# Designs tried in a protein design chat: VH-VL binders against o27280. Part 132

Target 1, 266 residues: o27280
Amino acid sequence: MDSMNVPEVLEIKRIVEESESVKTFIFSWDFRREVRPGQFVMVWDFRDEKPMSVSLIDPVRSEIGISIRRVGEFTDRVHGLSEGDLLGIRGPYGRGFELMGRDILLVGGGIGMAPLAALADEATARGMRVDALVAARTADELLFLDRLEAAGVNISTCTDDGSCGFKGFAHERLLTLEENHDMAAVCGPEPMMFQVMRILDERDVPAQLSLERYMKCAVGICGQCCLDDTGFRVCAEGPVFWSQELSRVREFGRYRRDPAGRRVPW

## First folded at step 7 (VH-VL)

Design e2 (framework fv_azirkitug)
Fold by ESMFold2-Fast, scan of step 7:
Formats: sequence, structure tokens, C-alpha cells
Structure e2 (fold): chain C 266 residues (1-266), chain A 121 residues (1-121), chain B 107 residues (1-107)
Amino acid sequence: as target 1 above (266 residues)
Amino acid sequence: EVQLVESGGGLVQPGGSLKLSCAASGFTFRTYAMYWVRQASGKGLEWVAFIRSKSNNYATYYADAVKGRFTISRDDSKNMVYLQMNSLKTEDTAVYYCVKEDYFGYYFDYWGQGTLVTVSS
Amino acid sequence: ETVVTQSPATLSLSPGERATLSCRASQSVGSYLHWFQQKPGQAPRLLIHDASNRATRVPARFSGSGSGTDFTLTISSLEPEDFATYFCQQYDSFPLTFGQGTKLEIK
């Protein structure tokens, strides 16, 4: 049994309000237990546990941050907590992002910017040029703009309704942006990621996509985490996949699984 | 571009009142705690008050020297923070700075240009 | 309250020389100590946060070190624009407190 599978009870050190529906909870962390951008942890409120992507990794301050959207009973309870309150953290789990080259494009939709914000910090610290396309349905769902700007990231925005930046979808905005990047990282709703992946593939830009689908089990022991035709267990073999791996998955971008494991269209 | 612009300073007699205002722009104002720090001529910096964001219930904190006399407040709809100063004393004479915390709230990253408050007869 | 004391009060040096400024806290503040530069008629400017991290657009000649109660700001080779007053601040406990300042002046 390794220490990753034992929940540690941690005090909420600080809470950052990212939007009306999203908060980042910051904890002291012992970095003898390595955490990488793109990995997730299981957050336990002493009743239920849910997987959450790590959005801040700060070894200098010995801190991690976890960004949580208020959706459903568990997240509503967690949003009701204050600095000084306790949460259980188990992990980290999953395959993180890999960085290569000198220039990276980040494409994030909604809460999908959370793992990409941590990646932006690492890429910037490594001396890479970072361009971010931040997409959401509405202006109030755009996340981490101030944080990315403070980190020196070159930011483009788009909203479906036109309330901020380019009016349209992420893939439509991407078509108007510079094509030359050594790599890309993408996280957001699967339909968005599918369209973005296709454009990046046409541009011969290697891309990593964070597939945060239906993660019911952090240790990969449930079959409901599997992809349709590859048998990949997201929590064991993902959540980060190269675009070459996803281009052959019939399920990706087309349909998802509900809590009962049924296929439903996006 | 982050900007903090203070106003409302001036000359006032001991026992008088002034209300300072700080207009903020260039960042998501509602999510940050805001601070007032003062500096008397030729002297060091002194923290006066701060107000937390909505997620921390707009909690307010004051230096002992001003507690009971000063009130910090904010209006997130206008990106404004205020300092109501009552029962002013000559030792309150200083340049008052509106100060922003960094993204995570661990240090002061931006300061306004300051507004001078002179308390004299 | 945590009292923060800076030394020397005034440091007279010439361009090209190394400046070493000290800051002592009356009790441990961990690494939660920050350095600010202030020029006459201007607001303070952040130089170093959390003892040793250089702020954005601050030249590499500025460095910070220390932890607990003893902290140092070093300017490796003074340039004319560096002659200013420097303040340290602890951010470990309320009330937040600043040192009295070290005035760096041209010899």
C-alpha cells in the first residue's frame, strides 16, 4: 500500500473565488508525494469523495490547489466550507501532461482551464512561450484570466454568446490564431476537445487532451471508466491522452456514459 | 493593466471626518481583499485596514490605532473600496495608499499613488 | 505584535558597489517576508516576496535570502536608479508590520 491510496486530512489554508460557481481550495502539501499538472486527487468531505483536478502546484510554498465547480450536493457542501475547515485528500492519480519544445498552446473550456492553469505555471517556469485560448459559454464561465495574465501567458478568449472576446466556439477562434506551436494541451467538454483536436491534427501540432470522463474510481478498478473501443481506463491510463490515441476512439466527442453506464449523446 | 486611483484626501481639523475612495480597474476586483496602508511624512509604512472578498463574508480588520474610528467598505458593482475616517487626530496625518493583494492573497502586488490627509488646526 | 527592525538606517555607497540590507523580526515569520522599494514622491514597489522570490520586471541584481527572524536584501552592483528607501514587511501575522526603512544614498 503506497501513501497515495491513504487519505490525508488537510486544513483548508486559503480559498480563492474564481467565479460565482468555482472556488480554488489551497492546502499545504508534502512534495515527497509528487504531483504533476493533469493529475487528479480524490476529495473527501467525510461523507462522499469525488475526483478533482489539481489546479495549483507550488513546491516553493509547499501548496496544492484544487478548483471545484458548484454542481450537485457534494460540491455545494464543499463550497460551504471556510478557511480552517478540514477535507480528506487521496492521491494524486492519473497520467499528467508532458512538456516538450519551446512553444505551447493551451485550449481550455470552462473548468477545463483548472489543470491547464497548473500546466501554464510549469511551462512558464521552464521558459516556454505560452499561448492560451480560454473558452466558455458565457463571460462569467471564463476562468483564471487574471492568474494567466500575471504568469505572462498570451491570452485569447471566446464565448459562445459573444459576452467576452470572440463570439463563437473554441475551434472557430482557434482557426484565427497563429498555427505554429511545438505542442498543445486541451481540456474541456469532449465536443470542444474533438473539434480542437481535428484542427491541431491538420496543423501537425502534437496535442495532449485531458479526458475527465466519468471517473468513478481513482484506482482504475471499475469498467465504467473504459473508452469505447480501446479499453483504456481513464483513471489508470489517463486522464491525459495524446491526440494520436484519441483519433481512433469512436466514443470520443460523440457520446458519453451516464452514472448507470449508458451511452448518451453529448 | 492594474490601476488603483485614490481620492478624498485633504485638510481637516482634529475631530473631523474624511471619506477616502479607491477606484480599481484591470483585474477581477470582487475576488480580492483590499487594503489601506498609510505613511506619515519621512516615516515608515503602517497597515490601517483591510476588507476580504465576498467569499469570506466581507470580513473587516483594523489596526489598533484606528479601530472604532475608521470603517473600511467596498462596492463590488463599482469596483470601489472606501475608508471612512472619523474622529481624526493629528497622528492620522499621512499619505493613504489603496493596496491590492496578489492572486492568492500572500503579498501586496500593486499600490495606488496615494492621497494626502492632513489633520491640523 | 511582531516588530520588524531594519539596519542600517542609512547606507551610503557608490554605483557599482554591493549593498546588503538587513531585516530582523521579533519572532519567527517563516518565509513570509517581503521587500519594497520606494522613491521620493512615489508609491512603494514590490521587489522580493516570500523572502527570496523576485517580483515581475525586477532586475536580477536584486536578491533576497533568509528565514525565521533574519532576512537580507542584496543588490549585487548598484545602479543610479537603485538609490531609494527600502522597506521589509512581515506577512505572517496580524497586524501586518513594516520595518522603519533603510535609505540607500549615493556617496
Scores: ipSAE 0.384, ipTM 0.735, lowest interface PAE 4.3, mean pLDDT 87

Design e20 (framework fv_azirkitug)
Fold by ESMFold2-Fast, scan of step 7:
Structure e20 (fold): chain C 266 residues (1-266), chain A 121 residues (1-121), chain B 107 residues (1-107)
Amino acid sequence: as target 1 above (266 residues)
Amino acid sequence: EVQLVESGGGLVQPGGSLKLSCAASGFTFRTYAMYWVRQASGKGLEWVARIRSKSNNYATYYADAVKGRFTISRDDSKNMVYLQMNSLKTEDTAVYYCVKEDYFNYYFDYWGQGTLVTVSS
Amino acid sequence: ETVVTQSPATLSLSPGERATLSCRASQSVGSYLHWFQQKPGQAPRLLIHDASNRATRVPARFSGSGSGTDFTLTISSLEPEDFATYFCQQYDSFPLTFGQGTKLEIK
């Protein structure tokens, strides 16, 4: 049987508290199933299954980490688990980030920093210079600052309310940062990603963006994992896309679709 | 920059009590487990106690040599970790280090300068 | 309890030479083996974590290798400041245990 289609039951080896609402769960992993930053897995608690981005990839220790924000019944149950408890993991799924050049800019919003933290580890291991712009609504929602600092990443922060770092949105902070990057990777709320993409495009910096909202397509919850005018199947062709691909999508950054398929403004 | 500053060491008689304090700065203290590790003069390092973060219910762990006599605690509002040492023995004489674990709870990344505890009459 | 044993107890070398320090665990610790450097009167300093990863600001001449039960710390070309005591430590199981130390001294 295809091992990617059947959850493997894994023991929670370590739990890291990232914030009041976010925990990272660490599992031993057989790297014969290769995992790349930007990919996701399906997490099964023996009642329900949800897609989660991989936030740690450590082939030396044979471990992966999955960061989970407490936002509903499933995540509340998972947050109640302890080291030694079991979870089902299926995957990995999706297209990961591609690295090029010598200098990378990471722009992450909230939990969108999870896949970017894994990417930061790979980029630093390759000898790239990594600059990260970490954005959130409030200081409490800024994630992975200590981990990024430990990895040697140059960090800038911004919060919508000004509770930490620059007061304002990620794209406003980006306008004050260096323009000399060989590439960028962006993950966070879609309106933020759209604004950031526009600035990077003007600077002629190739960017990859992760559309996490469509990861649910992996379990068939929505038959609408297709972007409007391009026909992209995010779960098969994404969740990571180059900015040139997304610039042709009318819905990116402007509206989303509800469960009924209707356009809803951000 | 991460800093750990121990205090409270000194000379105490056998059977006495002493409370060590450690002031932490330069990292998100409440998120990390904290440790005490000791070293007797000219000897190796010995783990003493561990306290986990609030999300792990402040779980505590002790080396057999100190179990029942020492209590580790923390005050996240003050970025402090403590070691209450009761029924002290001459064998407890050592430099006591306050130690921070790394982000993933895998290794000790920062140590304080240590505070000397001498148990003698 | 996982016992961690270091060898040799003392290693006498000259600056410019290669140093090889050994650490053996009584049972597999995977890659959860760390190396610390301690100079007289100072706290231990993290040198290598998870068998082979150099800590921040640690010179490239320091390298670690090994997995399971057998681990090695190598200093490719000794500098005068490298003469110190080195401890290995397992972080796989509680109680956490340290080796007895290897004293690297100038010949």
Scores: ipSAE 0.006, ipTM 0.516, lowest interface PAE 10.0, mean pLDDT 85

Design e21 (framework fv_azirkitug)
Fold by ESMFold2-Fast, scan of step 7:
Structure e21 (fold): chain C 266 residues (1-266), chain A 121 residues (1-121), chain B 107 residues (1-107)
Amino acid sequence: as target 1 above (266 residues)
Amino acid sequence: EVQLVESGGGLVQPGGSLKLSCAASGFTFRTYAMYWVRQASGKGLEWVARIRSKSNNYATYYADAVKGRFTISRDDSKNMVYLQMNSLKTEDTAVYYCVKEDYYGYYFDYWGQGTLVTVSS
Amino acid sequence: ETVVTQSPATLSLSPGERATLSCRASQSVGSYLHWFQQKPGQAPRLLIHDASNRATRVPARFSGSGSGTDFTLTISSLEPEDFATYFCQQYDSFPLTFGQGTKLEIK
């Protein structure tokens, strides 16, 4: 574990531009340190450190990828980097997804497709049938469609504005899909995940959901780890949770925490 | 479905010029490096030019045989890649293919149908 | 420049037989060696990438092996549609280079 907590300075081997706001950074990786879909790493630009989900796991090429959305000062600086530049990486951290059954459903919103893309690669490599529902506000924000298609994934899309696929939200599109699945994995905005989880519970489909806010907790920065109604140490068990765990958390999908620990509605 | 459709080929005299176009669809064009590969009748394949994506500053690379005479360019707003060919030689006679790299940039995954360029007097 | 050499230049076989095609690089290309199929009048089609990985919708009878400088494409039981020219390509270093091709023809 000690080696996991010291940043390793790695060269950016390849950059894939996923959209105007999202890039995937690819690094050589020593797979003596196991990485699983759903885990994250801490990315250090020599000023600030932020948690980022692992979006590519390729033991054959000895590479990992991390996908980063440009949303603030740190991510803007990282987006300005080029192939050959250096970043500090430490990890992986957190609990990853568990694959079970033969037919699985992936439901991703925006950047939430990043850890699900890595999961799709593993599931298809195991011979599983994969259906993916990819949701975004607009067509330009739908991520990884080319990659999912190349992997043989069955893709459904929806956009809030109707610019691609179904016009509406992920849970509304899911209601029009009638296939049975052995499990589901869900990652995206918390309100979307809550609505999707509710439908999957009615269908008796076990679901795993990845919560971005719990990534900081896994590395000892615990401002967002506390769940009011449970009293347990969530950061030790995240960021991926089963739907049964989240169904008993009253704040899930309804409010979040500010830095002072106060409830803020979504 | 990925499609690459070349146009602009034809018969031209030595020393002349032609501009080839490639219309791309079915993938996020702006994020991929694009290539031109040619094949003379009954001969092997020869890489001609490469243009990288915006995130790599549209960097261009050329085979020695065409360097200084050919220019590769792209228009991401139209999903087009171009090959401007100047000072054409009879040795440039070939079918020219527009080629796409895979998602990670490690191999060629899709090729266009090709467009024939004949340089003859 | 990395030179890529294919052998044999022509391979004459009957449907149902096994075909074995060779590709050699003048220096190590790791696993960055790819195989393409080309039928007369058509563009090349990707068959195998990174030495051993079948491309999407490519039949299971096609397989690739090798690393470094020596690579093999195997077709376990030839179908009539498999009679075509096969090219290997290295993607390790620029300029990108192709083999001269192996023509698979009906005996």
Scores: ipSAE 0.165, ipTM 0.656, lowest interface PAE 6.1, mean pLDDT 87

Design e22 (framework fv_azirkitug)
Fold by ESMFold2-Fast, scan of step 7:
Structure e22 (fold): chain C 266 residues (1-266), chain A 121 residues (1-121), chain B 107 residues (1-107)
Amino acid sequence: as target 1 above (266 residues)
Amino acid sequence: EVQLVESGGGLVQPGGSLKLSCAASGFTFRTYAMYWVRQASGKGLEWVARIRSKSNNYATYYADAVKGRFTISRDDSKNMVYLQMNSLKTEDTAVYYCVKEDYWGYYFDYWGQGTLVTVSS
Amino acid sequence: ETVVTQSPATLSLSPGERATLSCRASQSVGSYLHWFQQKPGQAPRLLIHDASNRATRVPARFSGSGSGTDFTLTISSLEPEDFATYFCQQYDSFPLTFGQGTKLEIK
């Protein structure tokens, strides 16, 4: 079956409240359109369309889930919806995570745990040992702890303010963990991912990192999008990248670009 | 670890009232639907009531046998779920379990120890 | 409502033997069928969810199979602690309904 780039209008089957600011919306899905952890869909509320990572992939129940943080007008409108309401979904898009080896480290910050939760489900189903480092500014912003525990994941937490687990940043917590892993997957704020990548590179742990800010490029919305230094097109390569690819990108972890293309430090 | 502790059971006469309480700990209580399930001595299990989370407007559902007589409610600030039982009948005699749904809301993953309600005399 | 029926009502076996317990739904419940174990004086404990998925800390000797209307719980080699009552439950539609139970007892 060929990929379909037309939005399908789907009914919200169930809503899971993850926190005060995050909800997971669950839809019935026809798995003739394959979905992998790390891929995203375009969510259409019949006014605006935004990219959202897939956070649940359940072929047994024929369902997908999409976790959405309330950060602006679009997400505020979507958060106001109820079970039975309709949304348009187009996709999936992008390069998903690849699993290798026997043990994996997941490092997630905030909503970045959403695609990693789907990856955790696949890794545990394959019999891999899964360790997750879940990071947030405060305890209230830690996501998916109950879900990860139910999946059999070994969980470590850290909060910037010390309200839960280790007091400090994800990379500081990672330095206190000495376990070797065959691979890692990282998703969260870019400064966090950059610091984590450096530590994993020193430990010779291959890592995949998800750059959510480039999801629109994968669907052809920004025709001139490419990463500095490498010359490869994000719309063809992302949003998931290996650490070896990102280590040569001058922009990653150091600055971003505003809508006019100007460099803005993190 | 997840814990559900029921209280409020006892002996009551037909037509009387009783309020059951369930204290929850070890999970993010406010995000889960909560249930009451009962079991008469030597009999099977019977679902009684369901209350959904705030994101679903605290929607309530009841078995036909108790509809109009029982009211399920919750207090998220105290991690408590309640079952107000009015107009009790002898056939309501059972052990009442407080039950938690799994993360996705598809099955019961944890049960309390139960509290006995006896309606007689 | 969906009626759930278990068979047999009582199953008498010895430790080391294989147990096969059946559960039948009056209409299709997909894979939304779950198995619970209950010992006298205790609350039910989840064993298998969604027809075939073993719950946390449940021994490998327990397995579930089936879909639609016909479901089976299998215990490959009975241990003394396995002699209990087993209930199946459908979670496809409300009202939620349980089977009447199968009592597994020592021969």
Scores: ipSAE 0.086, ipTM 0.641, lowest interface PAE 6.4, mean pLDDT 87

Design e23 (framework fv_azirkitug)
Fold by ESMFold2-Fast, scan of step 7:
Structure e23 (fold): chain C 266 residues (1-266), chain A 121 residues (1-121), chain B 107 residues (1-107)
Amino acid sequence: as target 1 above (266 residues)
Amino acid sequence: EVQLVESGGGLVQPGGSLKLSCAASGFTFRTYAMYWVRQASGKGLEWVARIRSKSNNYATYYADAVKGRFTISRDDSKNMVYLQMNSLKTEDTAVYYCVKEDYLGYYFDYWGQGTLVTVSS
Amino acid sequence: ETVVTQSPATLSLSPGERATLSCRASQSVGSYLHWFQQKPGQAPRLLIHDASNRATRVPARFSGSGSGTDFTLTISSLEPEDFATYFCQQYDSFPLTFGQGTKLEIK
């Protein structure tokens, strides 16, 4: 059950075009409601609500940013909006990332770089050394490279087609990087995250992974958010989970469930 | 690494014209507003012109001192921004900088090395 | 338009000393005030944005403070490379306006 509140109607203060398919929408935000990297908000276009990760957290300007990829009717309508238009925002919701140690690795795929960009800002502000592996299908789908570079992040890229950086998948690139980190944060397509998690586990690097499909569980809309093998308890609040929690979940990286509860392979 | 390289400066007589060019690299040029800022000897920096990205319909803005005489334009296919300067006056003598805004468009984060424009008889 | 005034015009100090540079706006600019460093023969370099936020790779000895109309740039212990001209700029309203600069020179 969504018990936080009704959506606040906020004006779109600024729109940043990240790529042909991704835009970041900036809103004024009252930081009496704390927002942490890895948390999400519900975005309401006055017809439908969808969970979106917070990609920018700027308490100095009192602003948050929400990055949205155009993939369907809801996101098509939102992408058609202009500065000055209104959207409903409620939250933040969910468990955010925890920073620990001095050296961290970020591994992002596509729009999964959105919550990691917010985390990179916080980590660099704390004086941490940040390495980011940014993965996408093509060079045009690599996100936030300019922002990460401006923040002083050490960037590695890979694209499936080889149009920028290493030619191949994130986990293949990660295998060529023989470094230990105090922690890692991972966000992207679930099959990518599963492969990355396995490598990090072998290297004994604790990892936090953000799973979009568990965002409804985190806001209490879905009471069926128990993880496989965890019994009948309500599942831990998502969308961010430690790798040791996900290693116990049979479905992670292998299958998802349709509305009828049936297994659907990735 | 972000680079902005200006060209087209030189000596011109009052009433003449010059077209400045700025070649951009190292960032996603098409998504950023671009600016021209000038600096005359013994004076501070002076904003001249702004051009927004395609998503803002390439909207242009000018300082009062140059409005009607200068035109800012861009070619996203070539990562170029231009400044067409007409009806030049001795007061337009300055180093002209091509300037990039930050990710949100709230401050100037990178400047080119500048190109000198001298308007003299 | 918002007029931005810097003081002093020139400040002569020795390495190791503290430098304090002032910037005053003719009307409130909130926190939308930025500081740039310019060395001879070079383009301006962003130093501080939004009154107090240090730009990437700028040493910790540089700090900014203030809001509204009165702003200060402080260099806690001068290094030889810090002797340059410093400009402040308001980004609250168009036209964008800059101060005349403070020249920090070695004594």
Scores: ipSAE 0.375, ipTM 0.712, lowest interface PAE 4.0, mean pLDDT 87

Design e24 (framework fv_azirkitug)
Fold by ESMFold2-Fast, scan of step 7:
Structure e24 (fold): chain C 266 residues (1-266), chain A 121 residues (1-121), chain B 107 residues (1-107)
Amino acid sequence: as target 1 above (266 residues)
Amino acid sequence: EVQLVESGGGLVQPGGSLKLSCAASGFTFRTYAMYWVRQASGKGLEWVARIRSKSNNYATYYADAVKGRFTISRDDSKNMVYLQMNSLKTEDTAVYYCVKEDWFGYYFDYWGQGTLVTVSS
Amino acid sequence: ETVVTQSPATLSLSPGERATLSCRASQSVGSYLHWFQQKPGQAPRLLIHDASNRATRVPARFSGSGSGTDFTLTISSLEPEDFATYFCQQYDSFPLTFGQGTKLEIK
């Protein structure tokens, strides 16, 4: 809190290729600045700065990892970097996940598995039973399966096109799973998270959902960081919210805000 | 279950050629760098070659002892790694292991059973 | 090239005893040093990665320690199946290099 909120220039120690479109960048980290699963950092390539979820937290090696999907100019430039190159990192920011109980469910869509992979590591290290439902549009977009399996996670998969596992959406797969969990953590496209939240609510499973509804704000208040019904600031009070908090937000899963601040259907 | 199965070893005369193959299964092959490591009878382990994934432009690296003679390659559509061995020397006699890196790329987590290459007249 | 040296070359002990195996690197490798077990006719098996992290399904009696240039593999109480050859490997710089091995044999 007292330190300047200035990017620290860090060397890329390792790059892990998660898929053709996703890479994990690993940096040395001083864990006097604690990092929790579900938090994010601002990544600066010396031109633009973008928020990225922390996907690896390794205090034994003193390292963090940041998984980045190639979707635009900024991420394309970052994907062109090599081990030994430099990036600016600010953070961590936001509210992370809370673990409770002994049996947990993770539901991740696409790159949404990144913060959940870090959570899986912590949960398994605590001796919890972890079930993960990993969803993507196609088999090559399923992320972290090998890492999750190595951690001892029980994995179920689904793809929209049926190229791996169940053919269908995450919420459709979830309906076919007989599961008792003390909590769930969910991260992925907002429409997916809304449908999953409804099912978990009907099963009386408390869920935490990670919202990446921010474009201009790391720690402050701005129009795109504010949820309509509650005044929540994603970067300050999120990105992780309990399902009971989100159930009161009329926009969740139904609408988003355009650059002009207007409500637009998904 | 991760499996790596080598094939193509055998007896060859000095100056000859062999092509080793490694069939991989049980992991997302296309995203991992793959390695060949060899071991002469009763001796230690020696790294031979490395090939990176497509996102690193299939970059290849070789031990000095084999540079210019060996070529590592991969076919992601078949989950295969190859080692083309040319101008073989008696010093190349060893069991050759196909090796996978861990998902971080920090250590070798799985090894194949190995295939024996004997270079002798 | 980083040279990795193991000692002793051979260690003769009885079941139930503690084994301590050493590995030295010619220059700092940080924590990028790994230990493998190899039984005759078999491929090497990962035991310890990154100096001190036990690999999956490896018994708790195996532990690793050290950083920089000096590393140790300890087996707290030897079981009959532990009599094998142990190799250390640095993964800090290319070319990747291995120690010559320590053969653990029954006394």
Scores: ipSAE 0.005, ipTM 0.491, lowest interface PAE 11.8, mean pLDDT 84

Design e25 (framework fv_azirkitug)
Fold by ESMFold2-Fast, scan of step 7:
Structure e25 (fold): chain C 266 residues (1-266), chain A 121 residues (1-121), chain B 107 residues (1-107)
Amino acid sequence: as target 1 above (266 residues)
Amino acid sequence: EVQLVESGGGLVQPGGSLKLSCAASGFTFRTYAMYWVRQASGKGLEWVARIRSKSNNYATYYADAVKGRFTISRDDSKNMVYLQMNSLKTEDTAVYYCVKEDFFGYYFDYWGQGTLVTVSS
Amino acid sequence: ETVVTQSPATLSLSPGERATLSCRASQSVGSYLHWFQQKPGQAPRLLIHDASNRATRVPARFSGSGSGTDFTLTISSLEPEDFATYFCQQYDSFPLTFGQGTKLEIK
């Protein structure tokens, strides 16, 4: 319990450039600290600490990978690092994905494919059939396609602008896919996840969804899920929730919070 | 088609106990929170208890009027919800409904037919 | 807790007339206000959810409106089967609370 809450200073072993805005940082990892797909770690650059999903879990090589999108000052600084540089890592934290059945669907939007790539590796290693719907604004923002293909995943793509695959949103593409699945895992922008959840529930496919905003709740930092004034509470720690849990969260897919905690429409 | 069928109601003396059952069918029972709502003769509806799904560790919630006396539970393998009622009072006399939430968990979409509980000497 | 109050307690009308039923919440419930119909000896039936959305198989003559604290259920032209008790319920906060009901009876 204690060892997970102390930052360990680790050397960046390798950096993989996934796209212009996304890099995967690979570290040697002692698997006495178990890591499951869907869990996150706190990444410390010796100034700020941010939660990041684990995107690679490799016990054979004793490595983990953390995929980071460049969106602000912290991530811009981390993107400026090189192999051999140091970062503080603590964790893992949060509830990971649960695999069930034999046929699974993964639906990922943008950087949301990162935790799903780790899940795909585990599912295929167990002999499961994996279908992935990979969504992004443009072709250049589709992530992990080569890695998913190498793992034996059946891939469908869609882009908002039509630059690769189906032209449209993830939920619109999902409506054209007719295969049944025993479960689904979904990660991406909250409005996308809400629409996908609705379709999966109508098809009686149990779904697990990963919410970045609940990563801090799992370690007790943000307080948003505990301090909401409405009387409906998220009782289970995140970031992974079953679709029925999320259907009860009034803000899911409807509102976001700014840094001051104020409600802002999507 | 969704069906909820309550049973176990009856006449009981003050201070007594009674266990209600609700058999569910026609939906993926294990993923939904289930509720008990009661209605006394000529009165309005009153929420009694809630039990969440397995993914929420079967968390339970009770109205203040029944807290400490009633226990809601479920058996997902049988698609059953239960309400164990202890230390019954005359004020607990009501028709008890087993209720399902909608897919989003924002409203009650299906109700059972209800089972009458009468607490009287 | 949020208290919901219905008015009138009883509304006497004839078939073919318009019925307007009110529900007021003691604090804002957004649009999380639902309407149920109950006939004697039967379980409540969902009519309107989220203030204005008609439930499956509910006739078009039923409509809901309002937001925040003030809500209305309207039946545009009463049919004989519409004479029943109507309840509103807020689903914004726990404990969940219902109005006391409006009994719609034949004049």
Scores: ipSAE 0.000, ipTM 0.381, lowest interface PAE 20.0, mean pLDDT 84

